VHH binders against Putative glutamate--cysteine ligase 2. Designs and how they scored, part 44

Target 1, 372 residues: Putative glutamate--cysteine ligase 2, of Gloeobacter violaceus (q7ni89)
Amino acid sequence: MTIPFQSSTAPTLGVEMELQIIDPATGNLTPRGPELVTFCEEHPEVGLVVKPELVQATIEINTGICKDVAQVERDLTTQLTLLRSVCRERGVSFLSAGTHPFARWRERRYTQTPRYRALVDKHVWTARRMQIYGLHVHVGMPDGDTAIQVINQITQYAPMLLALSANSPFWEGDDTGLDSCRTKVFENLSSAGLPFRFENWEGYENLINVLLETGSIGSQREIWWDIRPHSDFGTIEVRICDATRTLAEVLALTALVQCLAVYFRRLYENGEEIRLLHPGIIRENKWRACRWGLEGELIDPLTLKGVPTRKLIEQTVGEMQSLAAELGCSAYLAAIPAILASGNGATRQRRIYSQSRSLVAVVADLEAGLAT
Below, E stands for the ipSAE of ESMFold2; O stands for the ipSAE of OpenDDE; V2 stands for 0.75 times the mean of E and O plus 0.25 times the DockQ between their complexes.

## First folded at step 23 (VHH; framework vhh_7pa5_2)

Design g5 (from v3 with S31D; at its last look DockQ between E and O 0.25; V2 from the best seeds 0.00; counts 0 for: pae O 12.6 > 2, grease 25.8 > 24.2)
Fold by ESMFold2, look of step 23:
Parts: C-alpha cells; sequence; structure tokens
Structure g5 (fold): chain B 372 residues (1-372), chain A 123 residues (1-123)
C-alpha cells in the first residue's frame, strides 16, 4: 500500500516544546495538564495551543507552520506569554528540561484516553517511566525520497544535536552521571532510537506496511525514531534533543536543524555523493553525546578517530554560515558559541546543585529559563 | 486574500432552527480546520464548534452539543452550522473562522475571522 507524502517545496518549520507543569510551592510535578488542554481546546480564540501527553503533568506547546526561525521565535514568544498568563490564573508554573530533577515517575498520573491506555498496555513498565521531555523540530520536504535522503544524512548529526541540548543529568533525585538520561529512558520503548537507513521512500513504505499488517504498530505515529519522516505533514521530524532550558537554545537548535536539512537536500538534488558513517558508529556517537555531552569526543567520519565534540560542532556551524544568511537565521545560530563556552543544560544543572546542594534550587533555575 | 462571509442568521422563536453558511475564498478550503465562534452582547468570544479537513472529526462546546451540527462541503468551499432547539442564550453574533496550519493534528487556533451573522432567539 502506498503512503502519500504531502509536499512542501519550502523548508518550512514547526517546533514543539514539551513542558513540565509544576506546583510553584514545592517545585514538584502536578497533574494539571488535562485542565490546561481542555481550556485551550474550548477557547481557540485565545490562541494558546497546548497538546496533551501521556503523563498528566506534561504538556506541549506548538508553533504554527513557519517560514523561518524568526517566525518560530514570534510564535513561541506569544505561546509562552499566553501560557504564563493561563498558568498564573491557575496557581501553577512550568519549566523545560529533559527530566525533572527529583520527581518520582511511580507517583505520576497518566492521561486516560484510549490512545494512552493502549500505549501503556503495549509497553507496560517502559511506558510508565516516560517522565521525559524533548524538543521536536519539523522541516518541510518536497517529497518522500528527498525526506529519506535528508534523514539518512541528518542522523549522522543527531549526536551533536543531543550534546548541545542535553539537559537531563538527574533522575529521581540522583545524579545519573549522564548529560542526557532522558535518552536512555526513551530507548527502553520499542521503536525508539536512531532511525534505520532506507534507500528511498518505497523502502520506508515497505517496512511501515509490514509493521501495520502484523499489528506491530497501529499507525505511523507509533514510530518514535530520533528522526522520522511525517508523511501527512510532508516533513522530517528531528526528535533527538532534550527539552532545553531557554528559548535562545530552542531557536539555535531549530536554526541548525533547518540549515542541515536544506544543506543535505541541496546536495541530494545536485547529485552530490557523500559518505555515510556506519550505523554502529552513529550509535556509539549518540552514546558519547548522552554520556559526556559537550565535554567528550565524537568519532570523526573521515578519520574514524575521536575528535572533541566542541570542535566538530564549531566546524559544522562554520560550514552553515552562508546558508544561515540565506535562510535568515544567522542571529539564532550565533547563540551556539555561547552554549559551547558555558556548557549545555546538564552542565548548568550540576553547577547549580554544586553551589546550592538543593535540587529545589535546580528546579527554580530551570523555571527561570523561560522567563521573559 | 482570505475571505469568510457568513449568512443565514436571523430572528427565531425558542425551539426553532436556523442554518448558517460561510462562503470561503482566497485559500484551499479543504486543507484547513474550520470553526464557528459566537459573541453574545457584552461577552468575549465563545467557541462553538470545529470540523476537520475532510469533515470526519467534529467537536462541540458542551452548551450546544446535541443541538448544533457542523458540516462542510469542500466542493463548494462552504462551512455550515445547523442549529436546532434554539434557546435565548444562543443569541449572539456568529463568526466563521479559518484554522491556522500546524505540524500537529491537534492545533486549530483561529487565524482569520469573518464579519459574523446575527442570530436572535426571542419569543
Amino acid sequence: as target 1 above (372 residues)
Amino acid sequence: QVQLVESGGGMVQPGGSLRLSCAASGFTFSDYYMSWVRRAPGKGPEWVSTISYGGDWTRYASSVKGRFTISRDNAKNTLYLQMNSLKPEDTALYYCAKGRQYYTDYGWSLDVWGQGTQVTVSS
């Protein structure tokens, strides 16, 4: 059976930020997500778009379809302003991080819809541990074959995207030793992790049809790869990043993703041949990013030797400067040097904890990250 | 340029019926969620109903569920609201609104509004 791909000639953007709803008095998660979702669904004139999630203390905010990163910034600024107002009226607050520093997943309430009941029934213990939060970026693609080729290429950059965005060093009050423990929690689900490589769209269709026909998945929405095609929207969706602390980080990562997507789309359209890393090397690089964030090394595709992660990121951003100017996102990419200098969110969380010896202080600092 | 023109409003007695129409132009109608919103005198906007691209998914405010039916004819670029068992509290200016496009099945915030058509329910 064919899976039609909705075409987008322009490299349009859509951004989803997964957010944690907290009780401002304790800093702990509070199951007030469904209340917020119901309000927003019944008041579309307010303009706040809040999507439900499995854990009742989790929501997502979304941009509309944007031409460029500047429009993403305007949308997210508006959404965050509206969310602050709605949350204040209800006596709750919110923050962005890959995990909550001390909340316990066994104490969470789950959204009671047929979809989420089916998810928990299928994945059991692994779904119940899904107290994790990401940043998702869509980029419009002209067709499925192009989407697949761009996914194959961008997957090789997933480790550096993870290293920049890592913001989940704590799990239930313990320092995990990882920069992104979210990554390891997520990979416990079936159909999560790095995408498989396909020759073309037909190869993707063939796998999806087998999974549908065997009842292994109920829809394409159950494919939770780190980067996946989204046929209904005509996009690729980059899902590897932890939820970052600040809007500036969101916009920097969005800019980098758009630049990479356009860069590799053009190489494909021009018939350029580019070397692909062995999938095992990409998996090792993802582990290195998860474990050490910006402080480690990634295996260089050319030399097959470890190279400082910061150096590879600097080189990549440098290579994207001309394209960023063309796409109008240079100013947003310019935030990446500051991330490299000061460290990712995991570095910041550990610093706050070292100074205060309080995970409540870490939560307060995360909460401040989305303040205007 | 996106234009939405509502019609079919009027005066009706309690328990009566009206059918509102909204003629859409300037965009590919079948690609967008569409909504009805109403504004009673002295009140802000209140959402009434939303319908998906193909019409297979509909949602209603609790105050109108079971009495109102939203529908669309994508071939005619027209949105409809069938209103039955009308009550005095349904008196309002009714707006047709075009949804904004999102890369999520969930998002249907309102982008462009029509000028509205008045519905008055009184004995």
Scores: ipSAE 0.278, ipTM 0.678, lowest interface PAE 3.9, mean pLDDT 89
Fold by OpenDDE, look of step 23:
Structure g5 (fold): chain B 372 residues (1-372), chain A 123 residues (1-123)
Amino acid sequence: as target 1 above (372 residues)
Amino acid sequence: QVQLVESGGGMVQPGGSLRLSCAASGFTFSDYYMSWVRRAPGKGPEWVSTISYGGDWTRYASSVKGRFTISRDNAKNTLYLQMNSLKPEDTALYYCAKGRQYYTDYGWSLDVWGQGTQVTVSS
């Protein structure tokens, strides 16, 4: 069976934010997602759509198809403003992070739709722990073959994106020692992790068809790779990033993803020979990013030598400056040096905890990230 | 001020056709994907169709695929919906929206939308 790829000739953007709904009184997660979803559905005049998630304390907001990062900013700003109002009126708040600092997965309520029930039934324990939150960035691609080639290339940069975005040091009240424990929790799913490499779209189709025919998956939606094609939207979807504290971080990462995607697309379109880093090295780098975030070292894809993560990211961002200017996202990309200097979200969370010795204080700080 | 004004609705018999129009103003029309959504009595809004900036990309709800055609004229700041083979279940208030396509399995958001135009399919 052929899987058609919807053509997106422009590198359009779509951004998904998974958000935590919290009780302001306790700072803990509260299963108020469905209420928000229902409210928005019943009140379309508000102009806000909130998506349900597996965990009822989770909601998702999404941009439309955006021409550039600036449009993403406008879109998300509007949505977040509306969401803030809706939440305030209901006595809840929200924040963005890869995990909640102290919420217990055993206490989570799950969405009870047939789809999510089936998902939990299929994945059982591995799904029940999915109180994790990511940032997803879509970039338009002209065709499936291009999408696959770009995915193959951009995967090499996934560790850097993870290091930048890592914002999940705590799990159920414990410092995991990881900058992104979200990543490790996610990897418990059989269909999660770094994407496989394909030669072309047909190769991807072949795999997907086998998985569909054998009942391994019910749809492509059940493929939860760190980067995946989205044939219906005509995009690649970068899913590697933790949910970040602030919108500025979201936009910076979106800009970087767009630059990378366009860069590699152009290489492919120009027929340039592209070298691929061995998947084992990418795996190692993902671990390094997960473990140490910006404070560690990654294996340089070009030299195959260990280099400071910050340096590698700085170099990469530098290389994207010209393209960023062309795409109109230079201002957003410019936020990355500040992140490199001050540390990622995990570093910030740990800093807040070290100072306050309160995970509630950490939650409060996270909450403040999207308040303005 | 961003405004959308729908027109072209009416009453038709099953199997009939209508063409809806939406006049857009107050924003750069060509910079946005546009959508049609409809709301039947007692039901929530249903996404119908979306069209890209230049019209080279279109999507349709399964319920209308093959029967409806979305198009746009950026020079006229106008969105269109050609509705053929209309069915009673197509009866609804139809809205033009600076609709945002979400990159999820769920729904469509209505950004700015008009007051709608009524489509009634009845024998």
Scores: ipSAE 0.005, ipTM 0.248, lowest interface PAE 12.6, mean pLDDT 91
ESMFold2 (binder alone), look of step 23: mean pLDDT 81; pTM 0.827

Design g6 (from v3 with S31D D105E; at its last look DockQ between E and O 0.01; V2 from the best seeds 0.00; counts 0 for: pae E 11.5 > 2, grease 24.8 > 24.2, placed apart)
Fold by ESMFold2, look of step 23:
Structure g6 (fold): chain B 372 residues (1-372), chain A 123 residues (1-123)
Amino acid sequence: as target 1 above (372 residues)
Amino acid sequence: QVQLVESGGGMVQPGGSLRLSCAASGFTFSDYYMSWVRRAPGKGPEWVSTISYGGDWTRYASSVKGRFTISRDNAKNTLYLQMNSLKPEDTALYYCAKGRQYYTEYGWSLDVWGQGTQVTVSS
């Protein structure tokens, strides 16, 4: 069967932020997400676009289709301002992190739709543990073959995107030792993890058709790879990042993703050959990013030697400077040096905990990251 | 080339009924959430109802819940709004609307609107 790919000739952007709804008195998750979704769906004049998630204490906000990062910033700033007002009037609050520092997944209530019921029925224990939150970035692609080639190339950068965004050191009150425990919880799903490498769109179609025909998935929407094509939108979707603490981090990561996508799209369009890392090396780099975040080493795709993660990120950002200027996102990309200097969200959460000895204080600090 | 054409409006007495239709063309109708939005004289747009692409859930503004029923026929590329127990407050220009093709399939972000069909409820 053919899987049509909706063309997007411009490298347009879409950003999805998964957010946690909390009780401000306790800092714990509260199952008030469906209330917010219903309100926004019934009152589109408010202008706040909220999507439901499996866990009732979770919502997702999304930008419209944006031409550049500046438009993403304006859209998200508007939506976060509206969300803050809506939440304040209802006596709830929200935050962004890859996991909640102390909430227990066994106590969660789940959204009751046919889609989510089927998800839990199929994945059972692994779906029930999905108290995790990501940042997703879409970039428009002209066709499926280009999308596949760009995915093949930018997958080697998924580990540095994870290292920058890692923001889930705690799980149910315990320090996991990981910078991103979200990554390990997510990988429990059979259709999660690093994407497979394909020769072209037809190769992707062949796998998806087998998975559909065998009932392994009900639709392409059940492919939860760290980077995937999204044929309905005509994009590639980068899903590797934890939900970061601040909008500045969201915008920096969005800028880097757009630059990488455009860079490799142009190389493909020009017929240029580029070496690819062995999938096993990319998997090792993902583990290193998950475990140590910015503090470790990644295997350098050029030299195949361990290089400090911060150094590889700095080199990549440097290589993107000219393209960032062209795309109008230099100012957003320029926030990455500050992330490198101060550490990712996992570093910050651990620092707050060590100073306060309180995970409630960690939640309060996370909440402050989106307060303006 | 996306086109939404509403019909079925008119004048009706309080307590009466109307069924609005929206003919869609230029896109794959069954892939999109569809909504009805209305604009009363001198007011901005007011969301009325939304239906998922397969019809598996529907939502209504509190002012119309229990009186209005949204439906769709994907084989005919047509959206419907059955309006019962009509009140003078329901007087408005009613629009059919499509969500954004990118990234809005699960929300109310609407990027294509029809021309509207007038509903007038009066004695």
Scores: ipSAE 0.000, ipTM 0.196, lowest interface PAE 11.5, mean pLDDT 86
Fold by OpenDDE, look of step 23:
Structure g6 (fold): chain B 372 residues (1-372), chain A 123 residues (1-123)
Amino acid sequence: as target 1 above (372 residues)
Amino acid sequence: QVQLVESGGGMVQPGGSLRLSCAASGFTFSDYYMSWVRRAPGKGPEWVSTISYGGDWTRYASSVKGRFTISRDNAKNTLYLQMNSLKPEDTALYYCAKGRQYYTEYGWSLDVWGQGTQVTVSS
């Protein structure tokens, strides 16, 4: 069957943030997500919408369709401000990170809607451990073919995005040695990981149709690739990033994703030669980003030689300056050099722990990231 | 401050040769790809060539492939473009740029551009 792609001619943006709900007294996750969701539904005058997630200690906030990163900033700032008030009144707080530093997955409560019940039933143990949190960035695409081509290209940059955003070094109180253990937890799902390559939208449709017809998936929403098309929104969705500590980091990554998406779209539209890195190399780079974040090396897609991750990102960001200016997101992209200099979220978390020897202190620092 | 200064341009007859140079300063030259782009009168910018950090990788526009050679001397912080078999259509202002090729609707997205050096191919 044909899967229609909603056309978005402008490179519009949508951003999803998965947030952790915590008990301020303990710093631990608290299953208060449903309460927040219900409150917002019952009080539309507040002007806040939060979505439930698999784990009840998780909520999701989403922007509307934004024309630029500045609008994303305004939208998220408003929502976070409202959320802060709502949470305060209920004696809870929230933070943004790829994982919680010490929460145990066995203690998590799960959302009991039919959808999530089915998910847990299907994926069982692999779903039960999914106390992970990501940043999702949507970029509008004009059609499915363009979306596929852009996804094929931008996937090569996914490791850089992961390295920048990595913010999940701890799992259940242990330092995993990874900058993003979220990535490894997520990969346990059969439909997770780097996206497959397609020649065109029809190729994608063919796969999806087989998966639907065989009962492998109930909908496209069960495809959890690091980057995926979203046909209903008419977007590509970049899902590779860990949830970051601050809004500034969210906006910086959003800016970079927009620049990359627009660049590759234009190359395709102009009939430029398309070169693709071997998937095995991309996989290796993803691992390197996961393991060492900004402190390692990536295989340069052009030279096929190892280069410092930090330098490769710096160069890429530098090369996006003109486009960022065109898109009006230069100021947001400008936050990346500071990230490169000071380290990613994982580096920060480890630094805080090394100084305080307290994971509660790490949580407090994370919480402060969105406190404005 | 990052600075790129092009030189070596001039007027040459069809079939002639020129060698452009670009002196780079204000950044670690060897840590960046470098590119040449050109703008002909009344036309948009056109990417010409890119070279990797150490010169192990090069790429050329189809219009100049086989005629132009990009190279670099990292010890001298200098980028070069050897242009052979020049044609009238090669007439343009040639820019040295920091970074790889990123095309935009309104031009090329690169970190820093020089002031350019004029190349004129005419009988």
Scores: ipSAE 0.020, ipTM 0.404, lowest interface PAE 5.0, mean pLDDT 92
ESMFold2 (binder alone), look of step 23: mean pLDDT 82; pTM 0.827

## First folded at step 24 (VHH; framework vhh_7pa5_2)

Design h1 (from g1 with R59S Y106S; at its last look DockQ between E and O 0.01; V2 from the best seeds 0.00; counts 0 for: pae E 16.2 > 2, placed apart)
Fold by OpenDDE, look of step 24:
Structure h1 (fold): chain B 372 residues (1-372), chain A 123 residues (1-123)
Amino acid sequence: as target 1 above (372 residues)
Amino acid sequence: QVQLVESGGGMVQPGGSLRLSCAASGFTFDSYYMSWVRRAPGKGPEWVSTISYGGDWTSYASSVKGRFTISRDNAKNTLYLQMNSLKPEDTALYYCAKGRQYYTDSGWSLDVWGQGTQVTVSS
């Protein structure tokens, strides 16, 4: 079967934020997601749409199709403002992070729709532990072949994106030693991890068809690669990032992803031959990013030598300056140097904990990230 | 503010040699790849060479490979281009650039360029 790719000629953006619903009194996750979803559905005049997730303490908000990062900002700002009001009236709050610092997965309630029930039945323990939250960035692609080529290239940058976004040091009250324990939890899923390399869209189709025909997946939506094509949207979807504390971080990462996507699209369209980094090296770099975040080293894809992660990111951001200007996202990209200087979300969470010795304080700090 | 100041250009005969220098300031020099680009009269910019953070990796355009050598001194925040066996076709304004080459709709580009230093190869 052919899988049609919905064409997006412009590098349009779509952003998905997975948010944690918390009880302000305890700071813990509260299964109030379904209530919020229902409220929004019953009150369309509010103008807010939230989507359910596997875990009931999670909701997802999504932008529309945005032409640039500025539109993403406007869209998400509006939604977050509305969500804040809706949550406040119901005595709940929300925050953005890769994990909750102390919530226990055994205490989570799951969405009981047929889809999610089937998912849990299929993946059992690996799905039940999925109290993780990510940032998903879509970038429009003109066709499937282009999407595949761009994915092959951007995958090399996934570790940098992870290092920048890493915001999940704690799991069930314990410091995991990882900057992103979300990554390791996610990898428990059989269809998770770095994407496979394909030569073209047909190669992708062939795999997907086999998986569909054999009942391995019910749809492409069950492919949970760190980067995947989304044929219905006509996009590539970058899923590697932890949910970040602030909207500014979301927008900075969105800007960087857009720049990378456009950059590699142009290279492909120009017929440039680019050397691809060995997947084993990408895997190692993903681990390094997961483990040490911005404080470690990555293997430089050009020199194949270890270099400070910050330097590699600085280099990449620097190389994207002119393109960012062209795309109108320079101001958003400009937030990255500050992240490099102060540390990622994991660093911040650990700092707060070290000072307060309270994971509740960590939650409070996270909550403050989207409060304004 | 990022500043790149090129020097060392001049007029030489075919077969001659020049050494270009680029003084960099306003950024962490050893955190960036550096490049040389040139623009000949009436032509678009042409990538010449790139060097990695510590200088362990270098790349050259086919037109200059074997003749030009890019190097850097991170302690001095300086980029160099040793040009040997110069040819008339090497005549151009040479720019020091921060970062690696990237592609735009108008062709290949780089992040920040200096003012350039003129190299003229003529008998």
Scores: ipSAE 0.005, ipTM 0.295, lowest interface PAE 10.9, mean pLDDT 92
Fold by ESMFold2, look of step 24:
Structure h1 (fold): chain B 372 residues (1-372), chain A 123 residues (1-123)
Amino acid sequence: as target 1 above (372 residues)
Amino acid sequence: QVQLVESGGGMVQPGGSLRLSCAASGFTFDSYYMSWVRRAPGKGPEWVSTISYGGDWTSYASSVKGRFTISRDNAKNTLYLQMNSLKPEDTALYYCAKGRQYYTDSGWSLDVWGQGTQVTVSS
């Protein structure tokens, strides 16, 4: 069976932010997501579209199809402003992080749709632990073969993207020792983790068809790889990142993802290739990013030695400078040096906890990251 | 008070052409993406096409690529859909929509829709 790939000739962007709905009095998750979704559906004049998630205390906001990061910024700024107003009127608040610092997953209510009921029925314990939150970035691709080649190349950068975005050091009140415990919770799902390498689109189709025919998945949407093709939109979707604290971080990561996607697309179109790391090395680098974030080392593809993660990120950003100028995203990419200097969200959460000895204070600080 | 009014539908033979229009009011038209969506009998909504603020970018569902052309006239606050080489499967109620499709795990979404105009392609 063929899986048609909808072409997106321009490297357009789409961004999804998964957000936590909290009770301002306690800082705990509150199952008010469905209420917000219903309100926005009944009041289209507000101009905000909020999507439900499995956990009722979770919502999603999404940009439209944007040509560049500047449009992503305008779209998300507008939506976050509207969301702030809607939440204030209803006595709730929201924040962005890869996990909630102290909420307990056993106390959560789940959205009751046929799709989500089937997900919980199939994955049971692993689905119920999905109290995790990501940042997803789509980049338009001209065809499936190009999408697959770009995914193969950009997967080597997933550890850097994770290190920059890691924002989930706490799980149910405990410091996990990881910068991104979301990553380990997510990997409990059978189809999560690093994508496989394929020769071309047909190779991807062959696997997906087997998984569909055996009932292993009900649709392509059940493929939760860190980076996946999205045939209906004609994009690749980068899903490795934790939900970051601030919009500036969202835009910086979006810019880096767009630059990498365009860079490798052009190399492929020109018949050029960058050396591919052994998949085992990429997996080890993902672990290192998950464990140590920016403070550790990644295995350098050129020397096969451990090199400070910050140095490899600096080199990558340096390689993207001229392309960022061409794509109009230099200003957003320029925020990455600040992230390298001050640390990722996990560093910040741990600093706040160290100073306050309060996870409620950590939640308050996370909430402030999207305030205006 | 957003208002979208579609027109230009009708009956046409397979292979024929129609041009749909959408008059927009109650918002700054040239600041928004605009889309066409259709609903065939017994089916859910199907996204057809989207056009950017200034018309720089267009996108089409695979079922209509090469046959349909979306355009806009920002001076007249009007959105258009030129439909050529029409097929019986194009029979649907066609809606003008304010906004852009969103990338979500569940597919796509749009903000505001008009009342629709009927297109019927019959042999």
Scores: ipSAE 0.000, ipTM 0.211, lowest interface PAE 16.2, mean pLDDT 86
ESMFold2 (binder alone), look of step 24: mean pLDDT 81; pTM 0.814

